# Ledger of designs, part 3: VHH binders against FAS1 domain-containing protein YDR262W

Target 1, 246 residues: FAS1 domain-containing protein YDR262W, of Saccharomyces cerevisiae (q12331)
Amino acid sequence: KNVVNLITFKDSNGKLHKRLAPEEIPPRLHNSQVNSYPLGYKGMRDFSRPAVNLDDILGTQQRKQQEFLAELSPLSLESKLSLVNEVQIFASYVRNDVETYNKVSDPNEDLIIIAPTNRAVSQLTLKPWQFPNNIDKLESDGATEKELDTAIQENISKFVRSHIVVYNDDKNSYKKVSPGCTLLQSIDFTESKKSDSETGGDILLKKEGEVYYVASSRDEKFHAVESIENGSNGVILMVDFTLVGP
Below, E stands for the ipSAE of ESMFold2; O stands for the ipSAE of ESMFold2 at other seeds; V2 stands for 0.75 times the mean of E and O plus 0.25 times the DockQ between their complexes.

## First folded at step 1 (VHH)

Design b12 (framework vhh_8emy_2)
Fold by ESMFold2-Fast, scan of step 1:
Structure b12 (fold): chain B 246 residues (1-246), chain A 124 residues (1-124)
Amino acid sequence: as target 1 above (246 residues)
Amino acid sequence: QVQLQESGGGLVQPGSSLRLSCAASGFTFEDYAMHWVRQAPGKGPEWVSSISHSGGYTNYATSVKGRFSISRDNPSKTLYLQMNSLRPEDSAVYYCVRDHAYLGSRPYEEMDVRGQGTQVTVSS
């Protein structure tokens, strides 16, 4: 009998979801497992590279050492994104941007991912693939399917890359705005630079007490980070807003 | 309403090629990543290949890497699997599967589905 095996589960917000049973789900792309490579240590993280440290970027105090170690995860950011139910819409966009997905699964990258919740993405007036290029207008103006696909892919890449920062352990790479507040550059910002002399950034990160906050530099409206997930190649900061919109 | 229909299987000799097709209907095909999964008699399902919604990203199981090629045609709402240099161990029922991942603000609980499958038999 050709029956799809679905399971129903309840998330932390009490909402019911359906998904494929584990035996129906293909394995995700992982390059973090040494044993998945015939030559042993191929694809392993370069352990000489410093781990992502938000408090070093901000100049703030870290949690107790024991508490910090308890939150450490051997799983990659790709695996972590796939496991966090609250960010699955954003995670699906990451999977559909090939260069970013490869970076997220790379054990030798160090990333800070500002991951908007399903709720945050769902409250946008347009889907992320529909802006900033106006897809409906392009179609109405007689754009070819190839031109539409290119514009859609540019929209997806911009949305995803506007939410991801490549970590740098050189503190001089970050512009301190005020005590406990630092200006960061998303991948989108760095790729959109028109000049090598162009400075600044598009994401503000700050810490007040034990709570982290994120804002777009465009409007400086801070939103609390709801949770932090540590991966082997970076961190995920879950927020209930999007850094770019229509 | 949501349907996936596989075709293109058959009985072939080792070293032959086959092209499988999967026709999708009842949903916005271009919003979903798609997968090929196979199941041989007496074995559990084995993931074969994946493709992103735009076709810009593909991935393959190590057992088929270099021999199989996944592609899609979003205008015709069709998924393909080109299978070259077929081996007896490739014999299985092949299913196309819609990923639970999608673009936009649609509810995550939208049903994930797979088709009825198409039989591939590789033998002398």
Scores: ipSAE 0.000, ipTM 0.143, lowest interface PAE 15.6, mean pLDDT 73

Design b13 (framework vhh_8emy_2)
Fold by ESMFold2-Fast, scan of step 1:
Structure b13 (fold): chain B 246 residues (1-246), chain A 122 residues (1-122)
Amino acid sequence: as target 1 above (246 residues)
Amino acid sequence: QVQLQESGGGLVQPGSSLRLSCAASGFTFSTYGMHWVRQAPGKGPEWVSSISDSGSSTNYATSVKGRFSISRDNPSKTLYLQMNSLRPEDSAVYYCTTEYPLGYSDEYFDLRGQGTQVTVSS
């Protein structure tokens, strides 16, 4: 297996471009103003493994072998989240959930991340660390620092995990509910002690024309996906909406 | 959204020529650099060639330099790879890619096509 490398270089106008490199990056490029990094240093996956394919999940088009080659995806989802200014608040919450952060940087995972924009998070009446556990009430009732820290971490984990789907190709991770519409299970849903059905879910994904939409039980409305980013271990759907709220 | 459709592959004998095409839609083709990448069975992907947005600059992997020629036609939104003096080691699925910025200032590769199979054997 060849190692796939990405090279970032500047053209004569100073604009940055990214391109796939030959199997090995020449030593000279590592020491130049051209940024070189090995795709797969922490994010390479076996290209023979199926990659996340939104159209296959939705049933709008049959998945074709090698259509979405993971080794040709630019960066891991963690690196992608770190590069997108519009989702930095959400990205900071992901970094605070160690178990989920490990999945986001794991080349052996395949994830769908529904990443709320900074605007979407900022419009919440409570910050993600303040719900569903009522931190203000716990503090007023005399909770210890350790109890408060535990409740805050549980809130952060629930918020983060409610926005991330672990994809697997055995179809137990998603269910087509109508033409062009599929029910997905967040990590939070699958870990819930009260989950009544392995075939249930908490996120709806659909495609109409060329636009993807996401809905949750929070407001039962479809919200347009503003942009899609491919990583080596999954896909990021940016939305101007949070899937859970106070 | 980027849509890329490769074509022109086939089974040929060593020393033969093939011309691959990549039809692009869903983005402003003329503003992005384009690349050919290939993948042989049991191997990782190998970069083959690149061309600038205007077509004025091209680059080639050492293994194909002097035998392959990349070109583009911006009005028809089509990328080409002319392959001459084909060798058995050129056998692979060939893909075209683009530097499509999905919400970023930086450009990056977005491989969406199904590829076209090239087999060089007697």
Scores: ipSAE 0.000, ipTM 0.090, lowest interface PAE 20.5, mean pLDDT 71

Design b2 (framework vhh_8emy_2)
Fold by ESMFold2-Fast, scan of step 1:
Structure b2 (fold): chain B 246 residues (1-246), chain A 121 residues (1-121)
Amino acid sequence: as target 1 above (246 residues)
Amino acid sequence: QVQLQESGGGLVQPGSSLRLSCAASGFTFSNYWMHWVRQAPGKGPEWVSSINSGGSSTNYATSVKGRFSISRDNPSKTLYLQMNSLRPEDSAVYYCAKEIYDSSGYPLQYRGQGTQVTVSS
């Protein structure tokens, strides 16, 4: 089992508290891990399905042969998340959300993952398991262990799903905001919308020159994408911020 | 330096069979997934088949499933593609391919020179 478990402890008054185990700075990536295929690899993409193409979404440059060849990577997004040391806190939350983890490891999905760095997550005043449900208040109000577990899991799922987009190759499905800027829908947005006809979104993606930028639609504060990792079932955009917070 | 050298292509009639080979050198062949990719004139590359490092898992494009078989021999560092019931639409240059990583860690496909397969009556 390769998930980070919640630890439970009792305080001096007999109250139960649940917290994530302390994190360690991930070790340096070894070249042998690239060659040996990391644990959790789930097989190959069905190449009859459209691949993630950020420039098609943005209406910028056309797909070229070299871009197509990069999409043939046999490493899944799950494998790539396991190899990127800088996003291991986010990766651990992904592993705790069963439905999202299943998508990330599925070779027939096509995902855009906006992955916050360890630094970005560590700088939050409340950790992802602590919002939007107020865990401390629920416990003070006499919530049972099962009620606390449910609220914590809902918090984790909302955080994770707010950072992942299910790719749709029909570029008319994306709302163009301006040249080189498109509004995307996270999994959390699609789950919370009232009808299938609801348009809009919660994530802004833009390209200026050769640099990609991401923002929450709520504040429109753009942050540069620090790196892009291609997997067989999508792409990971590493960013220095979180799309949702306390 | 990574080197991949394909062979076994040729001109055949519809319904014929061909076996393609790819000789690999310059890397630890047994540690990598390997792929066959084809490209017809004026078209982009099309993925055909993949095989894992140990040979226990194989995948095929829908257009070739049931007709083509991918295999590998790790001791001889050779990848194979057995092509049965060939059709005119299978005509293409066939490339042996492996994933490599550039200096930034982005995955790229490395391909050999290719071997021409022409299926014509």
Scores: ipSAE 0.000, ipTM 0.128, lowest interface PAE 16.1, mean pLDDT 73

Design b3 (framework vhh_8emy_2; at its last look DockQ between E and O 0.06; V2 from the best seeds 0.00; counts 0 for: pae O 18.1 > 2, grease 25.1 > 24.2, placed apart)
Fold by ESMFold2-Fast, scan of step 1:
Structure b3 (fold): chain B 246 residues (1-246), chain A 124 residues (1-124)
Amino acid sequence: as target 1 above (246 residues)
Amino acid sequence: QVQLQESGGGLVQPGSSLRLSCAASGFTFSDYYMHWVRQAPGKGPEWVSSISSSGSTINYATSVKGRFSISRDNPSKTLYLQMNSLRPEDSAVYYCAREGRYFDYLSPEAFDIRGQGTQVTVSS
């Protein structure tokens, strides 16, 4: 049919369930904001330099300055995420978390976004809005629409924020694990009341030769960064895996 | 009630043009990113194009870039796909889809909201 009242999903036992339709979720913020920032705008840094220097935090050698500048983009991370075909599913989750969407659009932010590919997200046994809160169980237990909405939003926010790092230009703020390997803290990690924000971390970044690699600190399984996109307020590292899962 | 209704498909010869339309109702159309997704017989779904809520940010799959144009008319709540220089490999059912909290075009059952589709056949 043309009308969609509930969406259908399958539980771990193979049973089909339905949950609230998306129209019952509050409206999203408007996406038509200007995503390109003027160079040298008052209160902003010189955008002739990259917003994030991965080699600086890793202690590795970058290309000479002139070649380095050729990679810079005036477009924000919000615009860059929207233009990278391979991460459209992840980009859609970013747009549906208002606070994170505002952060990736903010010219005063410096972010490292570890963006999972469409395939990586689609291979998950539960989708990002379905974990870690068990939406099916909450619905079966008689949760209200507001309670379900809150649990779904918490799931989305946790997934998205687990893939984003706030860059610090003081390289001494990063924990070195080994030469060329650094432990990073996602936004989700830093916001967690269970985490030591000063010494711990949940993302490993390393460089071997000219290739960057990313891993979850939980399993330390490194995946090569498939592409790098520079924006005016950060960098996007595209990877073929998710840092968190069901 | 949330609804998306596609139209404009048909049978055309290679090199022809078609314009697809998608009429939206039951939600604030101007608040949402919109997508075109297609599925050929016996194949998985393929993302075709996206457009931001205002229309200022537009993206295309590599396979259609330079041939297809996405646009929207927020006052009329309508999404469009202008398809030029059509090829046999463009033959598919074309769906418009609203980007909600869950959008996975690689899983046909996992769309938060999409229409019933419109059939495009490119054949001599």
Scores: ipSAE 0.550, ipTM 0.810, lowest interface PAE 2.2, mean pLDDT 79
Fold by ESMFold2 at other seeds, look of step 2:
Structure b3 (fold): chain B 246 residues (1-246), chain A 124 residues (1-124)
Amino acid sequence: as target 1 above (246 residues)
Amino acid sequence: QVQLQESGGGLVQPGSSLRLSCAASGFTFSDYYMHWVRQAPGKGPEWVSSISSSGSTINYATSVKGRFSISRDNPSKTLYLQMNSLRPEDSAVYYCAREGRYFDYLSPEAFDIRGQGTQVTVSS
């Protein structure tokens, strides 16, 4: 009964570690479960709520065709993340942050997910679980396995939440900087911010021609969005870089 | 103790089929996304496919799409990989892997998930 499960793994510097095996993860709430109830009101999307429209967020000319197609998408963002081969590393981190996974699965949320490609994540000099808390230093300073586990979870959550924006119908989650350029607040920014300023944000979104670009507000280095996946509760913007790094 | 046990590998000719199995124990199998990962000699790990906890969402690497089929049976706690139209480049040790915080199929850390692997060799 008191068996301790240990996992042995090798970090990017070749050092072996032993850690507690993850505790059982509670059943993930999958949007398909809502379809089990006749006349199901729980988990149903409010049909009057409009789909996320990037042109509205940017203040560019609206296109009825884009909004119409987004409203017709049958799959949630949870399903879309799981199906997009190019972002499976990021998708796995999302599933390991229960709060974020619940938002991605919730038909009454509207999200913009800026999903780094597998290539972008794999090129990081430290894995998302290794920063910003310095796990190697905590271990060498004598942190307990429980303290390490907590610090690792905090790292994963911050990485995931730095890439996800909650779109608010009142548009308080973003500020149009100029026509075609908007400042967004990630979930991590919002959770870390104690100011009432509407001008703050950590993500820039812009459109030039028919191409969307994303940058961190810190360096303003824009990267083209490689593809857009529309879901029933938001959009996924695939990018070949990460918004945060070691 | 978390355990994953792969079986079903072997030596086959090009164009053959194989069915791999992975028996899981020591955890609630139905709560986890599961993966197949392979590693050929002298190469890094390569992700092959994934399946959601309920089995409703499935994804494949481009190199195996249309030839391989992943499935699971939650009551028996078993993961499967049906491999058809096998090619010499499919030769590798195949691992089943439970998704977790350390899962990164593009790096050596993916090998810290329980599973000994099963050898698949496609030779003319």
Scores: ipSAE 0.148, ipTM 0.587, lowest interface PAE 5.9, mean pLDDT 77
Fold by ESMFold2, look of step 2:
Structure b3 (fold): chain B 246 residues (1-246), chain A 124 residues (1-124)
Amino acid sequence: as target 1 above (246 residues)
Amino acid sequence: QVQLQESGGGLVQPGSSLRLSCAASGFTFSDYYMHWVRQAPGKGPEWVSSISSSGSTINYATSVKGRFSISRDNPSKTLYLQMNSLRPEDSAVYYCAREGRYFDYLSPEAFDIRGQGTQVTVSS
C-alpha cells in the first residue's frame, strides 16, 4: 500500500524533473542518536542548569528547580524530535531553519517545542513553505530563484518559530494568567515585537488535572497535549493541531 | 546540473540478487537524505527505502524488509540498493531520489527524481 504520486517541477534552470508529492514521505526512524557534524550535538549540558519544569511555568505546584543529570535526559531535543515518528514532518521543517535547528541541538538552551503531529501538518491546505508568502504568485510574477528561496525560507522560519518557546528562568518570556494557565511567547512572537518592553504572547498553556492543553492566544481553542518528551534542553509537547495556518 | 544516474538493473530469475547503483553529481551528496523509489507498469510509484546523509539511519518499506539493503558511499557520491530474494512483484523501474531541502528551492518534503531509472525484471 505504498502507492505514491509523482509531480513535475522545474528547477532554477527551467529543467523539468519528477518528484514525490510531499504527503507521500514516510516518517523517519533513527537507530543512532549522535551527530558529529558542526551543526549537531556539541557536548554535555551544564550540570548546574535546571531542567524545564512545566508545573513551575504554570504555577500549579511548588517545586524546586531541578538540576539536569545526564542519566535522566541525556538526549537533546533534536535527537528526541528525530525519534518521535508522529512528528517527523514538523521535524523536517525544523531542520530547514538552520538558526532554530542550532538552538534545538544546543544542550545549554531551554526550549518548549509544541510539535504538531504529521496528521495536523498534512491537513493544512497549504504546506508550511507556501504561506504566508504566496510562492506560486511570486513565481508567476517572475520572481528570481533568489527571491523565491528567500520567501520560502521566511515561510518555513515563521512556521517553525511559531511552535517553539525559549524558556527563561527569570520568567520574562511568559506571563502567568491564572493558576494553571500561562501565556507564552514563541520565538516568532519575540522576533516580531516592536519593542522589548512589549508584553503578551501568542501561545496559551493550561493544566487541568494531570492533562496539559495548548491553544493559540488568537482563538483560545485548547487542544490536549497528546504526549510529552523530555530532552536534555527542554520538552516536546505533541499536539494534533498547528498554531499557525494559511 | 544536478544528476542522478541509476544502473545495475536487468532480467533475472526469481530468488536472484541484483545490486543497483546511483551515481550523483552536481550537488553535495553527503548533505542529502537519499531514497529508492520504484514504479511498475500501470501502477503509481512506490517508496522502497531511505538512508540518512551519514548512513546511520535506514528505513525500508514493509514489502522489502529483510530482502533489500540500502547503503551509500559518500566519498564516491554513490547510492546502492542490494536486492536479494527477488520476486516477480519486485519488477519495476527503480529510481534513486534526493530528498528536498529549502536551500534548493524544493519543498522539504519533496523528492527529486532526475534519472531514467534502471529496469528490474524478475521473470515469472
Scores: ipSAE 0.000, ipTM 0.281, lowest interface PAE 11.8, mean pLDDT 74
ESMFold2 (binder alone), look of step 2: mean pLDDT 82; pTM 0.830
ESMFold2, look of step 5: ipSAE 0.000; ipTM 0.233
ESMFold2 (binder alone), look of step 5: mean pLDDT 83; pTM 0.833
ESMFold2 at other seeds, look of step 5: ipSAE 0.000; ipTM 0.101

Design b4 (framework vhh_8emy_2)
Fold by ESMFold2-Fast, scan of step 1:
Structure b4 (fold): chain B 246 residues (1-246), chain A 122 residues (1-122)
Amino acid sequence: as target 1 above (246 residues)
Amino acid sequence: QVQLQESGGGLVQPGSSLRLSCAASGFTFDDYGMHWVRQAPGKGPEWVSSISWNSGSINYATSVKGRFSISRDNPSKTLYLQMNSLRPEDSAVYYCAKDIRSSGYHYAMDYRGQGTQVTVSS
């Protein structure tokens, strides 16, 4: 009998993961048993880790893990973003924030990306790199090129990170607002800790029938999710609005 | 006790076809993804193809795409690899392998059989 033992470890956020132990490549032993040889391919998801499950977050539908895992794509969220024509403006901003881009391409992350369409971004009165830091005012006040570049990069990072949630499979870590409706925390919310800290999050996710809806916690104006793309390290929810604006 | 038994290998000429079979026992075959992996002399193992528990997801290495076809028959607990247009570079010991999960997306194996030798030479 050849059995691979999975180790359980806790990351810096307290999340439990199960992975093939580094020492789980068995040496050829003197016994007659044929041992398994785990093949590690760089850039691949460890499927022993819990996958993003929106229904678990909402407490709505219970599915067997096997059925859910069968729906996952071998392509990363980075690859998926590159393939979806409707979100290319947003995808370009993701590529401009190095730390977030590294998360989106990391097979060991579990992310929920709320991706605004090209139309949604183009309808903003200011481009994402122009807010919340007022670039025009900084320029008028005589800011240097380096100061402008720093403020622009801060704007881009805030915009991108306001649309991405790090998934946690502990159902009690999410704040239930009402049946089928849960409050989530974007990366920007968790890093700032001052933005709506009393509300516990900045993004609302709900399900009615078979349709998912997303809203900013600030105004609770729900918009239907137009499509869902599964990646190996998370999901992309395409929406017709932006979670933050000018 | 998990067992995987490959068969169907042999010596063939370039351009020929072979069908490999893998008989599985000792686990609920219908619940797991399956893989074909090959290893040529002096080289590390190379992933060839994957299939999910229900055949809903199938993937191939770029080197074999369009020439090889993976399939499974859950009632008989058997995995297959149909190899067409064989090339000398396809010469290797071919192993079937059980995935850790139901998904055929993962390249990590927890069990591998004894292998079946495929030699393609003129």
Scores: ipSAE 0.000, ipTM 0.123, lowest interface PAE 15.2, mean pLDDT 74

Design b5 (framework vhh_8emy_2)
Fold by ESMFold2-Fast, scan of step 1:
Structure b5 (fold): chain B 246 residues (1-246), chain A 124 residues (1-124)
Amino acid sequence: as target 1 above (246 residues)
Amino acid sequence: QVQLQESGGGLVQPGSSLRLSCAASGFTFSTYSMHWVRQAPGKGPEWVSSISSGSSYINYATSVKGRFSISRDNPSKTLYLQMNSLRPEDSAVYYCARTQYEFYGDSPTYFDYRGQGTQVTVSS
């Protein structure tokens, strides 16, 4: 399909802009609307399921204020990603990995999304679609358009899936390393690792005082989480770095 | 301060060629994927073509593939669309657009910014 849904508007300074049409922005889900749907309705979260709780994963005390804010955020992760201006580059990559976007859109998933800011993605020496497969080299070596598309899609899938954790309370894929620190497995890690071992991971999450920190196996350095957005099917941790790079 | 300015449109006869230009300013042009989108009166917008930041990936709508050619010059911050074998159905306002990601695969649905457009009319 070659149709593009664009809209033009004037900002508060009178400047013209073009953006996604309002029809492409997911509608807000209010508490009154949630209660209007039958239990078990497709497209709605089964609210009897436990929500992602970072403090439970870390073994730290919950914050009453954060619990209250979580109750006021009935929007799905897909809605949250679409509305947070600071992560739109990452959000657009998520939309273009169909399998991962289906998980983000699924009300019965429980996800931890570590979302890099537009700045973090823009500072990469290569774009996410350009690594780890070397697209310029493949093109120089005479790869067909179909082969280039496949390599680009593999790069995008790896980038996106390296930033998303599937929380599964039943399987305990999250191993506490020390008090206030736990090892997580990204989707990419679980798909790439052929071991049945539960001892590995590629993401560290910790809490010191009131601040959350994330580290990747590649940079081995903790970076502060700048903001946390709770959705109905998981949580978004905004960070100013990428978990994988060229 | 982000600006995209299209030019090169006009009135031509069927079978003619036109070259459209888009001058970008107010942002680092070389880091963005760029696109051409068109809209005819009474019709919705139609994606025409995309080019990645380094020109490594280029894609075209099936209706224009083989007739149109997209290119860019990062030093001059300019995007081009070479249109050959023009048909009456190509008549539309042509817009230069950018996204916040590199384009790949099927038609993009998200654009961060677009220009004011340049009119192309193909008639005898």
Scores: ipSAE 0.000, ipTM 0.115, lowest interface PAE 18.2, mean pLDDT 73

Design b6 (framework vhh_8emy_2)
Fold by ESMFold2-Fast, scan of step 1:
Structure b6 (fold): chain B 246 residues (1-246), chain A 122 residues (1-122)
Amino acid sequence: as target 1 above (246 residues)
Amino acid sequence: QVQLQESGGGLVQPGSSLRLSCAASGFTFSHYGMHWVRQAPGKGPEWVSSISGSGGNTNYATSVKGRFSISRDNPSKTLYLQMNSLRPEDSAVYYCATLPDYDFYSGTEDYRGQGTQVTVSS
């Protein structure tokens, strides 16, 4: 329940990784789309993409679309990340990755951001920009300023992208493992799957009672989601844990 | 111990330009991305812009995109923010920061600069 089984594999570069085991994928449950908006949503004449609904993804229950829209913030995920004091370190890393920042700011995206708290990031033995590329070793080996910058940016990109899921409403974006438990693929996973595996994932999302939990390949354990923020282009799940580490 | 010192702020009229500077010490400047963050009275901190260690990659908040330009001079360990077409809503204390930690956002003086005040008013 609180522990998950992981598989270990070697990528095309000889690096060892842990991945969550694949299972069958039932489609998510979703209320029919509404072409008109609730009273109070003036100026929204046509249909806009809805924010992610976690209960639909998990298949545990579904919200009425009208009630769901009434709960949505007009603010984008970028704006929401900027306002949540507890995740400002992570938010700053997102701002350092151009492609990811553009996705977080894009109203046409539907994202699940699993945002580690300032405490979670601060407790890492190495800062996110220091792994998996060993920056100290590269510098001691005589790397140029450009080579160091590239390695640091790759580290930042991998850290940030390991915490974000692009929800695409297709079966390949998620896989239901059991009732109330779904396997998700981060952006980092999808960028690497062509060399490693066509299936599987790196994030487990679970609901027990009214509490959401997240697990990753990092420590083989479910961690409670402490808060949820809805944005116009997705959802932020705050956790006191980082999904990847040194 | 990381030390950052901002300068270049002032009182200007709408439509004016200012260039802010941040002098860094206590770490290998060229290895770290840098940020500009601002805070207006009664509001939380707002990220403004970021630049990579080499200066090859830059990002901007939507509110300043096209008006502000971030740059750095690694030999002199200095970060810059060129602010053009200033608006009253740009009025804030501007801080520079490396990749943040909890202490910066908690307001610990040992790990943050004192900031430079920018006031845009007629």
Scores: ipSAE 0.011, ipTM 0.429, lowest interface PAE 8.8, mean pLDDT 73

Design b7 (framework vhh_8emy_2)
Fold by ESMFold2-Fast, scan of step 1:
Structure b7 (fold): chain B 246 residues (1-246), chain A 124 residues (1-124)
Amino acid sequence: as target 1 above (246 residues)
Amino acid sequence: QVQLQESGGGLVQPGSSLRLSCAASGFAFSSYAMHWVRQAPGKGPEWVSSISTGGDTTNYATSVKGRFSISRDNPSKTLYLQMNSLRPEDSAVYYCAKPHYTYEVGSTYDLDVRGQGTQVTVSS
């Protein structure tokens, strides 16, 4: 129930293939259908303010925006991801990474989720479960079913965690690069770089005029944030690209 | 050349049953999990059900769970959807769907190959 739920089969050549169980796509809930806080909420939050304030991170809090950021919901990021049709492929990967799913469901977290659209994920030449571990090569080299499952799970976890930032003011979790531009560290970056990395990051967030932009080391281009969804434990930034790829 | 041919739809009254079939060709049917997706006029596609390669694992949308049953016959390369206790809101064109690749995360947005569909109309 809390592990990668794989469906296994072999082709005519005896090669092992695996498939994650499909998820149900729930209908988007109207705001009026949600009227209570998630269980275990982090103290008494002020829902007149987002759990994560992008303008505070960028140092632009003096500018007022009329964005979806101004509309708050007691729904968690887990609930929000399940309801946003445009990011359901990414949401499915989140649900199949137990540790990350638990963070996204945790009312005591403050997360920035940079969620790639269905289009962005579907355009990848290799799917998230196929990199960076080369699953086809591992299978050809005689990897066991358990070894393949582990490599696939590592791929999924790395992909998902590369798109999520744990925001924490006390831990100095962001670095200003220039006015209106801030360097962030994904969960994957913090896990991979250990405690010895002082000045690094893998995600750039900036604001120009009224539009937010995100960039990664993958293509080093800023992509406009298409929409923003506030949850009780963080924010979702929807983008048309993936932060990591094959 | 992948081909999927749905059949078995029709006009029925509420409470009736229908069994849909999908004949597959042009690919290794037994190597792919398969899906049923439906689309009503003016609505986007809705995932209905999925089945594992061997037929031992099945999943259903909440709206059809307990009423619909998916099954497959790998030797004949055929996918089935048994629909019981049909309701007006089940009216749609039903498509069987194959995923783009042999490994995929479950979502209607991951499905790339659909047949022409079979029309189901539930009306009194």
Scores: ipSAE 0.000, ipTM 0.140, lowest interface PAE 15.1, mean pLDDT 72

